# VH-VL binders against p38851r773to978: the designs that were tried, part 38

Target 1, 206 residues: p38851r773to978
Amino acid sequence: EAWCYFQDNFKVGSKTLFHVLFGDKSQVFPSSLFLCKKGSNLNNNSYWERIRRAKEDASCQFELCRKLQFQLNRTSNFIKDLLWLKDDNDNFKLVLQQRVTKIKQGYYFEVEEGPIIVKFPLCHPLLLRVRFIIAECITSQGESLKKCDLAILYDFNYVESIDKLNTKVEKLWLFERIHLNWALRYCKLEHSEINRKTREYLKKFN
Short names: E, the ipSAE of ESMFold2; O, the ipSAE of OpenDDE; V2, 0.75 times the mean of E and O plus 0.25 times the DockQ between their complexes.

## First folded at step 13 (VH-VL)

Design t09 (framework fv_spartalizumab; at its last look DockQ between E and O 0.03; V2 from the best seeds 0.00; counts 0 for: pae E 12.2 > 2, placed apart)
Fold by ESMFold2-Fast, scan of step 13:
Structure t09 (fold): chain C 206 residues (1-206), chain A 117 residues (1-117), chain B 113 residues (1-113)
Amino acid sequence: as target 1 above (206 residues)
Amino acid sequence: EVQLVQSGAEVKKPGESLRISCKGSGGTFSSYAMHWVRQATGQGLEWMGNIIPIFGTANFDEKFKNRVTITADKSTSTAYMELSSLRSEDTAVYYCARDDYGYFDYWGQGTTVTVSS
Amino acid sequence: EIVLTQSPATLSLSPGERATLSCKSSQSVLYSSNNKNYLTWYQQKPGQAPRLLIYWASTRESGVPSRFSGSGSGTDFTFTISSLEAEDAATYYCQQYYSYPLTFGQGTKVEIK
């Protein structure tokens, strides 16, 4: 079941990220979705259905990544999927890109999709795995975010010690801190540089 | 050339506190977990705890929870272990170890700690 | 906590002989989600830090000679050196990283005659 309770928004550098919690407020859940889309409408069923489908697609990709991690060591090539949304007259087109890349870092498979780096944590019994989606609207520097030409979904598995997750409320708080730290790491790159390199990379597919 | 370099030997009295550093080089520090393991002379290895800097998560063996603190400074690629209320049985060589892919692939050279009155 | 029991305590062999070391876990370290055993083997020479040899019970770390191997699943694990070299004189430890607190076996000392 798709449950949407509310949407928070906040700014990280020049971008606006939307944190969406799914479900009943009295029943917390250990997942979140960040969207960078100005003009989102909480009363639009079409909007929420698109978000729900994106979350379901990310869940399927998580299972694929989990199975791939089972078969890989830290020096092996990793076959990677990236989700990309293209805004065309306020409609989203979902495209899945698959590429082979190298594993670079320890607790993560570091996957490079053109100018974008995506980190997939390893499956490990010591750590609880929770999936987060971060979406960024790509726009020219100085332009309004009112219309997003491209929204890129970043699909990260986050890993936390099971021993530290005691209650549903405590789990939700820890998950919120984890994805905020990851969002801040995105913004350590120049926003203009990310936008430029991302647009150049995407021209290969259009 | 990944290396972990630890601070020098320490001599302490019972009741004092210990602080050991472990500086990483040759890799991306924040993407790895860092563990602390100790070994008394002629004895086996004992796990103390870890920190996963990217998540801000620290985990400990229950026997150390009330007197051990593990922190990390990403800007200097350095992990720290502080142990308070030292006792003679804390005399050991203390190692830091990098957790790359759920196992300890690189170890520091060790820091000898002697606690005596 | 998970207790790891190693045997024998000491093993004295000549160069070229096969060394077989045992590590038994008080509970399974097999992770059902990825079907991997979270059990490692380390080598420690006097005055030195431990060195990783085997992870996931049977996967050899890069740069480790092929004479070193690991096997087993669940609770019973074996570490083997197919043909001992003089430089293999060391204490060997198994470790589980399945559950906190992480634990080590007491070690097996391998001596070369």
Scores: ipSAE 0.012, ipTM 0.467, lowest interface PAE 8.9, mean pLDDT 62
Fold by OpenDDE, look of step 14:
Structure t09 (fold): chain C 206 residues (1-206), chain A 117 residues (1-117), chain B 113 residues (1-113)
Amino acid sequence: as target 1 above (206 residues)
Amino acid sequence: EVQLVQSGAEVKKPGESLRISCKGSGGTFSSYAMHWVRQATGQGLEWMGNIIPIFGTANFDEKFKNRVTITADKSTSTAYMELSSLRSEDTAVYYCARDDYGYFDYWGQGTTVTVSS
Amino acid sequence: EIVLTQSPATLSLSPGERATLSCKSSQSVLYSSNNKNYLTWYQQKPGQAPRLLIYWASTRESGVPSRFSGSGSGTDFTFTISSLEAEDAATYYCQQYYSYPLTFGQGTKVEIK
């Protein structure tokens, strides 16, 4: 398993940033995804829906979930068959899930994305997942907490090699390590695009 | 059923360039890499190279000294192999083969290439 | 590159006999982390593309008859046809996918008398 994270600061409240990134009217996703063909009519996202968690606990019995549909770009390859469909026009589309897993008083948000499964030559399939964390800077004023209108976005990218039984491969072959590095680079590029578009949209709000 | 269908036979002169296509069907083209292997008449199999489309990278045997270009078009599920500066020694049957962990589970029917002056 | 040497060059046997083919690699194709040998065997009949028979040195491809088997580890590998049939007349190639460039053995031609 390998992971990398990116951090960006935004001069807006956490709720605002969340709406810009994940709101129903937001266009950041799926267009910012590296595997997404920009401008495709197949690109779409669903509204957030409440779904019951498989394992309920007192703190979080439900998650918000939406589906991202997008057409694969020309450079997109080695995507596992189960994750994409071919339409009548020979276009390939991928469906990803985003899940809001945590919300704390409007100051903290966690969103999970994925997985995407990619198989490279000579390698076990790679499982790619992303965790977005939006945290807002808070200052104390007496016993009260005040928002600072400074949100921090964390992108945690996880890349796991899995075998045919969907079990994690701990020791990677040489070529697997090489492709893992490429996958991490892929994550970086995607993050850059997300960041770029987010800032572009924020200009419209300010 | 997965099938790889290659373009037809080619007759070329020394110094010319060759472009062969391999179209996949019955599966997902984007899920697998495509390799090119050639075989001269009465000779063994020779690996030429492969493509990793998602990153736009390719691997080649050094023997070909950068004469080979491999590309892929996802929209048509077609892989291409281009060989430049053809020589008589390039006369062979060229195969495309689908990669599964480095071994080839499906092969094209082969493309006969003749290079003669 | 990893050089694969097959022997014998030609093997002539009668139906029902056992065929034993050798493939030796110039370096080990065993990956210590997963204990797998990155070696495969193909069958090629005249005028046809090669057919995958064995991968990971000893695993039979789906649909391959049980009379075909592979064994060995490291640098020494053996391909066996337990009881030859007339249809088994072909050239058999070993191939390594341990490292680039991928390489094949020179092949062993099996003839049926």
Scores: ipSAE 0.018, ipTM 0.563, lowest interface PAE 6.9, mean pLDDT 85
Fold by ESMFold2, look of step 14:
Structure t09 (fold): chain C 206 residues (1-206), chain A 117 residues (1-117), chain B 113 residues (1-113)
Amino acid sequence: as target 1 above (206 residues)
Amino acid sequence: EVQLVQSGAEVKKPGESLRISCKGSGGTFSSYAMHWVRQATGQGLEWMGNIIPIFGTANFDEKFKNRVTITADKSTSTAYMELSSLRSEDTAVYYCARDDYGYFDYWGQGTTVTVSS
Amino acid sequence: EIVLTQSPATLSLSPGERATLSCKSSQSVLYSSNNKNYLTWYQQKPGQAPRLLIYWASTRESGVPSRFSGSGSGTDFTFTISSLEAEDAATYYCQQYYSYPLTFGQGTKVEIK
């Protein structure tokens, strides 16, 4: 397995950061080369969030839906076709779903994104899952310090084929390790853009 | 399968410091909170504090004012708890436990610590 | 700090009998925004680490026999073993995770005659 993570500190409470990242007006998520429709050269970026009740009445779980569109497919990367949605003008957009998976009494949030298939030519497919973790700094008495951390975990797993995505590859070829390093580099670019846009948005609030 | 393996039993004298390790395996280490809980012989469970390794932040019960330090080393998937200025009442079994939503789904085997002169 | 008080302190029963344990919290552990009770039950046998049985007050952990159950809300919680088996002899603890510091009840020792 291969993974990387990034951690950023923000001078806001965890609810505020959660809203900035995953609220219905969020604009912090960038485009990337990893998220392409299979067999398409279309890439773009389009970010939005949708909050859905997980169950009727008093449920705290929410499903967030983020759309990504790609302009260039250099690697044959793709998302399953069921994630494509039409916008109001019948244009097709690639949808990347984000799911809120954990909340601890308003100080801790986890959001999962994926699975995403990353494929370089002549290489085994990579299954990518992304986890966003927000944790607020609190006192021993449970009082908020109005600051929190965001961690972004990228988890790559090699699989035998696109049709056998739950089958792990036992070893990697040298060439595949080089392409994994490129994928990790792109994760750093995505993290950098998320951090930059988040801080830009937060400047408006002081 | 997630496993938590703690360092071995220790015998200490009053005034010394205690340092226990807890190594995680079989899962992602850095994104789960690691807690320390102790139990004196014949007594109940007492929460001491935690750390979330990816953030590096720790929380402590006020009872251990400035005596407890909790750290984590992400590269070795190991959490550490240090308790200074030991007293006889610190004699206990010390457990590490992994947090999911605030409840502890995986526990270490425990480290027996005896503080006597 | 939230104090959890368990009763009885000791419960001696025969195999096949129903065991009922109480846990009372000094403050509500029900979070109104998600309607969840932040309360767990653990089993601990001598010389062993605690074992998670019930979380969210009433949800059984994977691999826990159906004879174990939990109920209650707010400040009053109940843990039940419907048909006691010899291997259930242990001390049972409730624990709240509503606020720091995390706290445990003092335990209820269940003995098999």
Scores: ipSAE 0.005, ipTM 0.495, lowest interface PAE 12.2, mean pLDDT 74
ESMFold2 (binder alone), look of step 14: mean pLDDT 91; pTM 0.934

Design t10 (framework fv_spartalizumab)
Fold by ESMFold2-Fast, scan of step 13:
Formats: sequence, C-alpha cells, structure tokens
Structure t10 (fold): chain C 206 residues (1-206), chain A 118 residues (1-118), chain B 113 residues (1-113)
Amino acid sequence: as target 1 above (206 residues)
Amino acid sequence: EVQLVQSGAEVKKPGESLRISCKGSGGTFSSYAMHWVRQATGQGLEWMGNIIPIFGTANFDEKFKNRVTITADKSTSTAYMELSSLRSEDTAVYYCAREDYSGYFDYWGQGTTVTVSS
Amino acid sequence: EIVLTQSPATLSLSPGERATLSCKSSQSVLYSSNNKNYLTWYQQKPGQAPRLLIYWASTRESGVPSRFSGSGSGTDFTFTISSLEAEDAATYYCQQYYSYPLTFGQGTKVEIK
C-alpha cells in the first residue's frame, strides 16, 4: 500500500516535488505514502487533508517556501546548490538557488528565481538531521502529477551535529548518497511495464 | 561569460573614507556571495569580507575593527565596499571575487588601485 | 584562524622542467562529511587579478592546461607544473575555504630562466 503526496493545487505539468523533513525522529514511510495507485483516492481532498494533519502532529514544525520546482536532470547539480547559513541570531537557514515567492508550512517547498531559505526550529540541538525526499510522479508519458502512476523517491539523508558547525556560513551537503536500492525499496511497483520503465529511469541516476 | 567590473583608481588622504564598487554580469549575480580581497604592494592576498546580496548578510575579518562595510544593490547587480579611517597601510589593490557555492573564487574583478598618502 | 605556509618563496627553473610547490595548513582542511579538502590554487601574473587553477585540492578548473595538477590531503598540499612553459611565470597562491576568515598562503613566485 502506498500513495502519492501531491503539491497543493497540483499544478498540471509539474512532475517533481520536494519534501524537507527535520530531526532523526521524523517518521517517514515513503512506500506507504508515495506510491500512486491508478484511480485510487487521488481526488479525495478529505483523505489527503487527514494525512497532512496527521503529519503536522510531528514534534518538529517548519516553514517552507511555496514555489520551488526542479527537474532532476542530475543529482550533482542539485547538491552543489545547497548552502547552510547561520545568521547573527543563531537561526539556521538551508539555502538552495531559487527565489522565494511565498512561505508555507508543511512538507513542500517552492521557489522561483533565487536562493531558497528554509527556516525551521531546531528540535534536536545536538543532532541536526535534514532529509530531502524528492518525489517524481510518473505517468505512462510522464506529463502530469494528477495522473501519477508511480512515485519515485530519492532520499538525501544527512546527519550533522550543530556542534560541528564552527563558522557563521557553512556549506552543508544534505546528500550522503542516493542508493538505487533505497529508491526501489520505497517504490512498491504493481505493473510489469511500470517496473521496467522505473528501472530504466533510475539507471540514469545511479 | 560572467564578468566582474570594478570602479576606477582612488587617491585618498589619511582619515578619509573609501567606497569602491564591483558590478556583476552574465550570471545570477544576486545569488552568489561576493568577497573583497586586497593586496598591498609586493605583498600577498588578504581576505577582507563578503556579502550574500540576497540576504544582506556580511562577514568580515576582525582586523578591520568596524572600519569595513560591505553592501549590495540587487537591482544593479553591484556590490560595494566602504573602508573608513584610512591609513597609509591601506594602500593596496582591492579585488572583488565571486564565490562558487562550494566556497572557492571562480571569477575575479580587475582590481581597484587605492593610494593613501599624506 | 587557519594559517597557510607556502614554500619555497621563489622557484627559478628553465622551460620544460618540473615545478613543485608546497602549501601546509596549520590545521586540517579536510571535511569528513563529504571527504573533500577545502583548498584552492590561484595563479597571479603581474598587474592581473588571480586566476583559479585548482579547487578541492586536486580538481582542475575548466580551460586550465593539463600540465597543472594538485595533490595532498588534510594539512599537506602540493601543486605541480609537469613541464614549465614561459607563460607560467607567475606567483601561485593556495587558499583555504574551510572556515572564516578565509586565508591565503604568502605565495610562491615561479620565474623562468
């Protein structure tokens, strides 16, 4: 059992969403949350609202940008644009190269033109864990999030102690490694042709 | 493709203030950290400070003891460095340099010669 | 602050010879989480701005001739020109970008006989 989390309003033509999760106690069940089933619950707003509210009960809350869209052409290009900044008020900001248009609470962020600032409270002062989960929804033609047949998850998990950061501007690489097996483990594939297409797609990233 | 163009040479007297500029073109200038590095005649390179224009946050070397101010104008893609209470020891060529997101300087300005004499 | 010490101060060689320059750091510039050395090498010719040659201690910048190379890890770094050309006469600086304040070595001047 798995389902796909879509961006609010599910803008047609967008194929990639980013989830930013904080703290090593953030529970993520990607295969249970991010495999889209053809024709199942995709248009049930009450169902998705209940899922979102359940996740809001997590111990760590954060504010995210509302308009950030990336195409995962190459993971190295995504990673090089990450920058961890500590401001004069000891607030940590994760910066990615695109401009913020609107801040929104939740598991999404969107940025248009410029660096992304993700502001969050530190729930684990001795251990900062930032996890980028990139969900790419695939249809038979790869063209719409609302017609998602399969969600592929790229899990960029990184663990860093705040005490290890000793400068006011730090480069924090939120990438340890994308393992093909991790992406496949979180994608519970139901159809032979989708399995084949997913493996072909993932070979380009590994 | 990316180019940094600095303002022209300056001649100052001790106690005056210096303000020089660095205009970027060809890239997404406002998203990159811009650094200032100086070089006294016959000496090595000395880092002064930086600014990330989109945040307005500046960092600087303590040895300038509040004499240095670094600002940026995003609308003109221009970074500025102001150094007050000039001394003869401030005679140098001043460079701006763009920081790649990895932290090294991928592009440099042509330099601005500053002479402080009595 | 991290102090970088370069040696020799001056190196005088003939065209075709191998030039080897040293840069030593007062503390490690190797970041364990990404296993990269935060060290660069720049070339500066008289009257010109510095030019990036090597980043991450050993990665050559695009457009830089293959005769230039960097090696080393942690605190000990070497910059090599395998076969010196007349246009390589310059001062070479190492720089760390591991922590603020950013610091440079004193430079090694390479002279062609």
Scores: ipSAE 0.000, ipTM 0.422, lowest interface PAE 18.5, mean pLDDT 60

Design t11 (framework fv_spartalizumab)
Fold by ESMFold2-Fast, scan of step 13:
Structure t11 (fold): chain C 206 residues (1-206), chain A 118 residues (1-118), chain B 113 residues (1-113)
Amino acid sequence: as target 1 above (206 residues)
Amino acid sequence: EVQLVQSGAEVKKPGESLRISCKGSGGTFSDYAMHWVRQATGQGLEWMGNIIPIFDTANFDEKFKNRVTITADKSTSTAYMELSSLRSEDTAVYYCARGDYEYGMDVWGQGTTVTVSS
Amino acid sequence: EIVLTQSPATLSLSPGERATLSCKSSQSVLYSSNNKNYLTWYQQKPGQAPRLLIYWASTRESGVPSRFSGSGSGTDFTFTISSLEAEDAATYYCQQYYSYPLTFGQGTKVEIK
């Protein structure tokens, strides 16, 4: 069974996204992010085929390819190495993996903060990876501007520890929603580059 | 066309705090990291830190961590850098720059000259 | 932190000559998953902000003349101006964006005779 946790009041049973992600403690989750469990249709290769066939609309496809290339490079370099850590005051902190000096099994991460090594309890460690990009284009009624929602799929390992002897590992997908605005500006040099990068990008998924 | 416009020159005394603004015009402000880079007279470029507005995350060079604060206001497309406990060694031109991991820092502000003297 | 060392400190050449600048990294800035080198080159003229010329070690920024090129991988990088023009007199900096803190080389000053 597949379930999706969205900011828009999505629930798993009676619990909201925030309660499901971090137990019973409430935490504000970035409005651009939502979770889906493995088995959702968003993990189906048919979504890529739908995007590819939309190349019939050259204007929409040019803007999509440009935004996808930019967004993939921007977000994957920022979020792929992010760890979601919880400190002793129940504050959640996003930390780049490259700043984590050591990971201790079942207990804590060590993060180098200048001359001080800060230890974070290993309550709910997350390791993020970028897997897929999914975009849906919504045409504004009567407007010349088009708006698209971009969903970037991050797969990650979620470890839930009740104590050091009772651990659970679950594979989750974190989606980032970004509103995209279509532009009608085309640069000949940029267009040829985007076409080349788009072909390379799509090839790695099929 | 995207342009970054910084606040005007500052003259400060040792021990005071500095606050510089960087306003983006054109383009999509929140889609980019905003970096702060300084340069002392006759010296090279020194990265101070950045903020990634979409994740509300700031990163710093260790040398500035306890003195620098970088923030962004997405509603006004403005980034801010505050540097406390100023010393004469902080005399420099301070630049804000838009960057991403695809292109590096492709758009730069005009620079803000900061002089710290007694 | 990653340290970038540029050489030479200064180059004095005549118009039409080739300028070759070196940038060496204390550790690899090649990301194995995408085979990209996280290294850029900037041009800075006196009194001006830096200008991005090359990213991904070898990709020219839009609007940058073809005489500027970059090459190298891992720890050893080269920036070349194939035929120097008077307007190319500037200091050139390499910069890594592989890991925080982001760091710059100390710069190479290119002077036109």
Scores: ipSAE 0.000, ipTM 0.425, lowest interface PAE 18.5, mean pLDDT 62

Design t12 (framework fv_spartalizumab)
Fold by ESMFold2-Fast, scan of step 13:
Structure t12 (fold): chain C 206 residues (1-206), chain A 117 residues (1-117), chain B 113 residues (1-113)
Amino acid sequence: as target 1 above (206 residues)
Amino acid sequence: EVQLVQSGAEVKKPGESLRISCKGSGGTFSSYAMHWVRQATGQGLEWMGNIIPILGTANFDEKFKNRVTITADKSTSTAYMELSSLRSEDTAVYYCARDEWGYFDYWGQGTTVTVSS
Amino acid sequence: EIVLTQSPATLSLSPGERATLSCKSSQSVLYSSNNKNYLTWYQQKPGQAPRLLIYWASTRESGVPSRFSGSGSGTDFTFTISSLEAEDAATYYCQQYYSYPLTFGQGTKVEIK
């Protein structure tokens, strides 16, 4: 089967993948990216090179944003409120109805689903009312691969616009664009500008 | 939900096997790696190995790999360390410790093990 | 394996004095991808389990008094107690979690006169 993953080689406990992804306040989902879908453009080398660059930028951005944050709650229990956005041919997205916890100068969310904890600090403290799209992914456990959901943070209008798409190709292309836009620009743009860009992008499919 | 509780002191003879337990508090047990560290009287700390319950894998210091087995039971939130072919040099206090990102944020109270004939 | 060397072996000071402890690594524990030093400091009092004080070389654990601090990068690390209190009499250990096997320094014993 065709699968793609992108993961930093961590120096200590490479087999403790989930701890290195979720235990450090300065490291969030963008420090590691796993995506899998048979027959998708995720097997394109150009695509993965763009994702690698976006991941590096997002990691740096989150570290800078973390220096401006005061506290991070790692014990919250948002284990419910997952919505699965299903298509007859493609179940690659989950919509998370997210609860955002305000922590001093920023916003934070935490989702715990079984053994996986996903944490996202909002880099721009003025961004409100965000929604999460969870990508289907494969994680590596030594030689074993396990499919899991990793959250990607978006504006509410992204989720509502995606609901209007009716083709697998459009959904995959938007998914890729959102990943790159989130990683490169999320912390640097005002909420309104992100919404505007999303609406402009989706007009291409009308 | 803040404690690691270890089994009681053990007295063993050379050649026997040791099995000690470390019970973690509550439902977050499987999300953290559990390590075993020992300390001989008046000596420093020595890392023995760990178990990563979420991955089902264990890692060991090379000097213990043929004698040590580390396991975990998620249903009881308990990690176990078994050390075989005991020697007098294995006399020490044995600690379990919880790993968050490779650093140990919580430690058990310690289990005193004496190996003598 | 990575060898950590602590100095001095013993430090005897009066309350209110500054304690400075050194930990030197045989190789760098700085990971360039995240710019973090994989080094911790623990306090151990007689008859007790070690207690985490500092992680990522300079980040204080929750509940640890502000007089405790860590600094350094790569191979040279320092642990400082800015104003020593009687309750600080203990052995202090550095530990690296950069690579397996995990290793500890031999410890520095801090005594109050």
Scores: ipSAE 0.000, ipTM 0.418, lowest interface PAE 20.3, mean pLDDT 60

Design u01 (framework fv_pasotuxizumab)
Fold by ESMFold2-Fast, scan of step 13:
Structure u01 (fold): chain C 206 residues (1-206), chain A 117 residues (1-117), chain B 107 residues (1-107)
Amino acid sequence: as target 1 above (206 residues)
Amino acid sequence: QVQLVESGGGLVKPGESLRLSCAASGFTFSSYAMYWVRQAPGKGLEWVAIISYSGGSTYYSDIIKGRFTISRDNAKNSLYLQMNSLKAEDTAVYYCARDDYGYFDYWGQGTLVTVSS
Amino acid sequence: DIQMTQSPSSLSASVGDRVTITCKASQDISSYVAWYQQKPGQAPKSLIYDASSLESDVPSRFSGSASGTDFTLTISSVQSEDFATYYCQQYYSYPLTFGGGTKLEIK
């Protein structure tokens, strides 16, 4: 068991881009990032339900999602401090490393101040589709966590199909494409180092 | 080393067409969005157009929209700008430039287009 | 469209001087600002991106900062090769827009 998929000729500790497809039934969780203050009940589904209901207006939720991703893509050091953790149910969670004082194997990670986990709110379902790529991973040493540099990969085919329906999404679509170039640059992707299957998948977006 | 080399500029009359080329080397051309940027003599910089890394998507300045077409050939590491219905106001040095999530990290030397009667 | 107002249009300095060039955005653009240097007869060269990040081949005397919608390019100690025209550019929203340029001239 490793968090790293497509491990053919993988070099331990090397900055290698892997496309990770989540095993959970829902792709909603990894769609976007929302940072919460200490003490927020991030493990309670009702917290995210309240956020969704408060932003049921598509425009408001859409703008918030876009603005938060904008800030995260700008902040490389913040991304380097995120840990990508896989629980016993094959769910992934992001945790700020500097705020982890005790790690419990299981569904979430606990700190002295309570769980601090970054969860992903929904972007408007017709306008954005985001995938996370882990740039660096661990193998089945697997009981120790490693920092992972994450890239946000956009589903350009889906975004492109919508630009003909709404002129306002055209600018967001370009914004998303600009950030893909940053994500690939940040991950230091070398085509010779990636698995053939990963290259074929990435060509789908080009 | 990253290198961008423009060509195809020259003197043309109003209403004529011209095609500019940009030859790229020293990087994986197909991984980057590309731009055309222009600069009228003695004036500032003006964005013209962007093309995605695959060539599947383009966006244009309203000033030239409908008259200019940006395209690329990733197999040839080449970027193009087809300019139709040229006007005196299109007189400028045209630069191709590489995208780095929204700004221009590398520029070509430029090619001069003069539109004069 | 986002307007970038650059000031001054020109300034004179001597080698060793500290100079600052200002660029004001018509709206919030976060830190999505780049700065370029252009010498006569040459293409522009990227100096700074994301308002304050220096390109790897650019001398450390160049720096950028942001305060709200105000962005500055600073040269801490002007050298002879720094006399050029400088442009700011926003890449928060399309269309991409540039400042009008600041020509740095020798006194």
Scores: ipSAE 0.000, ipTM 0.455, lowest interface PAE 13.2, mean pLDDT 61

Design u02 (framework fv_pasotuxizumab)
Fold by ESMFold2-Fast, scan of step 13:
Structure u02 (fold): chain C 206 residues (1-206), chain A 117 residues (1-117), chain B 107 residues (1-107)
Amino acid sequence: as target 1 above (206 residues)
Amino acid sequence: QVQLVESGGGLVKPGESLRLSCAASGFTFSSYAMYWVRQAPGKGLEWVAIISWSGDYTYYSDIIKGRFTISRDNAKNSLYLQMNSLKAEDTAVYYCARGDYGYFDYWGQGTLVTVSS
Amino acid sequence: DIQMTQSPSSLSASVGDRVTITCKASQDISSYVAWYQQKPGQAPKSLIYDASSLESDVPSRFSGSASGTDFTLTISSVQSEDFATYYCQQYYSYPLTFGGGTKLEIK
């Protein structure tokens, strides 16, 4: 079996999709998020091989969990930086620290400097089941995602919204849900740590 | 060769406190989550507490929550369990165990804690 | 909490017998099950993780299998050193929970 056949770079229209680790769908936020930083390559052959080898080889599991711990710590810090605002219709929006020049439905934003506004369905924050999809974010000055740490959030319950991604991108998302969730559950202590920090953060909105 | 060596067990009276220690060697201690597991005489295994690699995360069994505190000193390769307000039902052999994945690949020899009036 | 129901509580066997110990999870836990062997007066020893993967120093007569929420430890040909108490454990969700144990006794 070839665990690494999904390592090629993928496009959604003119935008590049970056991989995101997802937590358990029963939880409000993903347990892990690989944010794209300048010089970071999320489409790395060793990434899929480490997951595959950990499933088949106990000697590799320790190294995988240490690597996942690093990403979970990064995800925890990202979640703490989110700010929830209610709009005029009692919808909750996340405000990130980058300006929105234009917001489009379905996982793509064009931004200026300032807060990035992410729209959610009408729903209490503690009941949201969200997916983090990293798509290319372009500022009004033409800066690509690689110059900012951005994740686009959407509700797991809104399947029709994923249709804005092409079929290949949907298969990648499903593959990550199946295989990366297994790895996260295997490194369970750290998954529980992220869930605890997410619950603590969300308490301030309830 | 991985070794976990426990100490601090003994006979105490109900309501008293006791601190258990576990000295780790033969591996990079700061890279592993550590656990305490107990076993009452003639009974089965019962999970007590867990502490993450960094010491930033702890989680406890509801039976001892609020009375026991797990901690670690990564510079000294040592794990601790502070047991307060001890009860007769806390009588057990206490095992220090290693495991990042929620199962225990190495165990200490165990230290007996007896709580009796 | 996930409950692990282990059966039987005790089992008698002769050297050379095939023995089977079962563990039933109260919900789907995938393959997140470990098995431990404990001899009187000793700490438990890890035998199997991920339901079916043997620890490196464990004899090949030990094997684990999974079918839904049912997990099985099998000893294909019992040896004298195998008479001990065996425990299953789930590590899918906290709190971590163990089966009640199965004591394998000489017939």
Scores: ipSAE 0.000, ipTM 0.428, lowest interface PAE 18.3, mean pLDDT 63

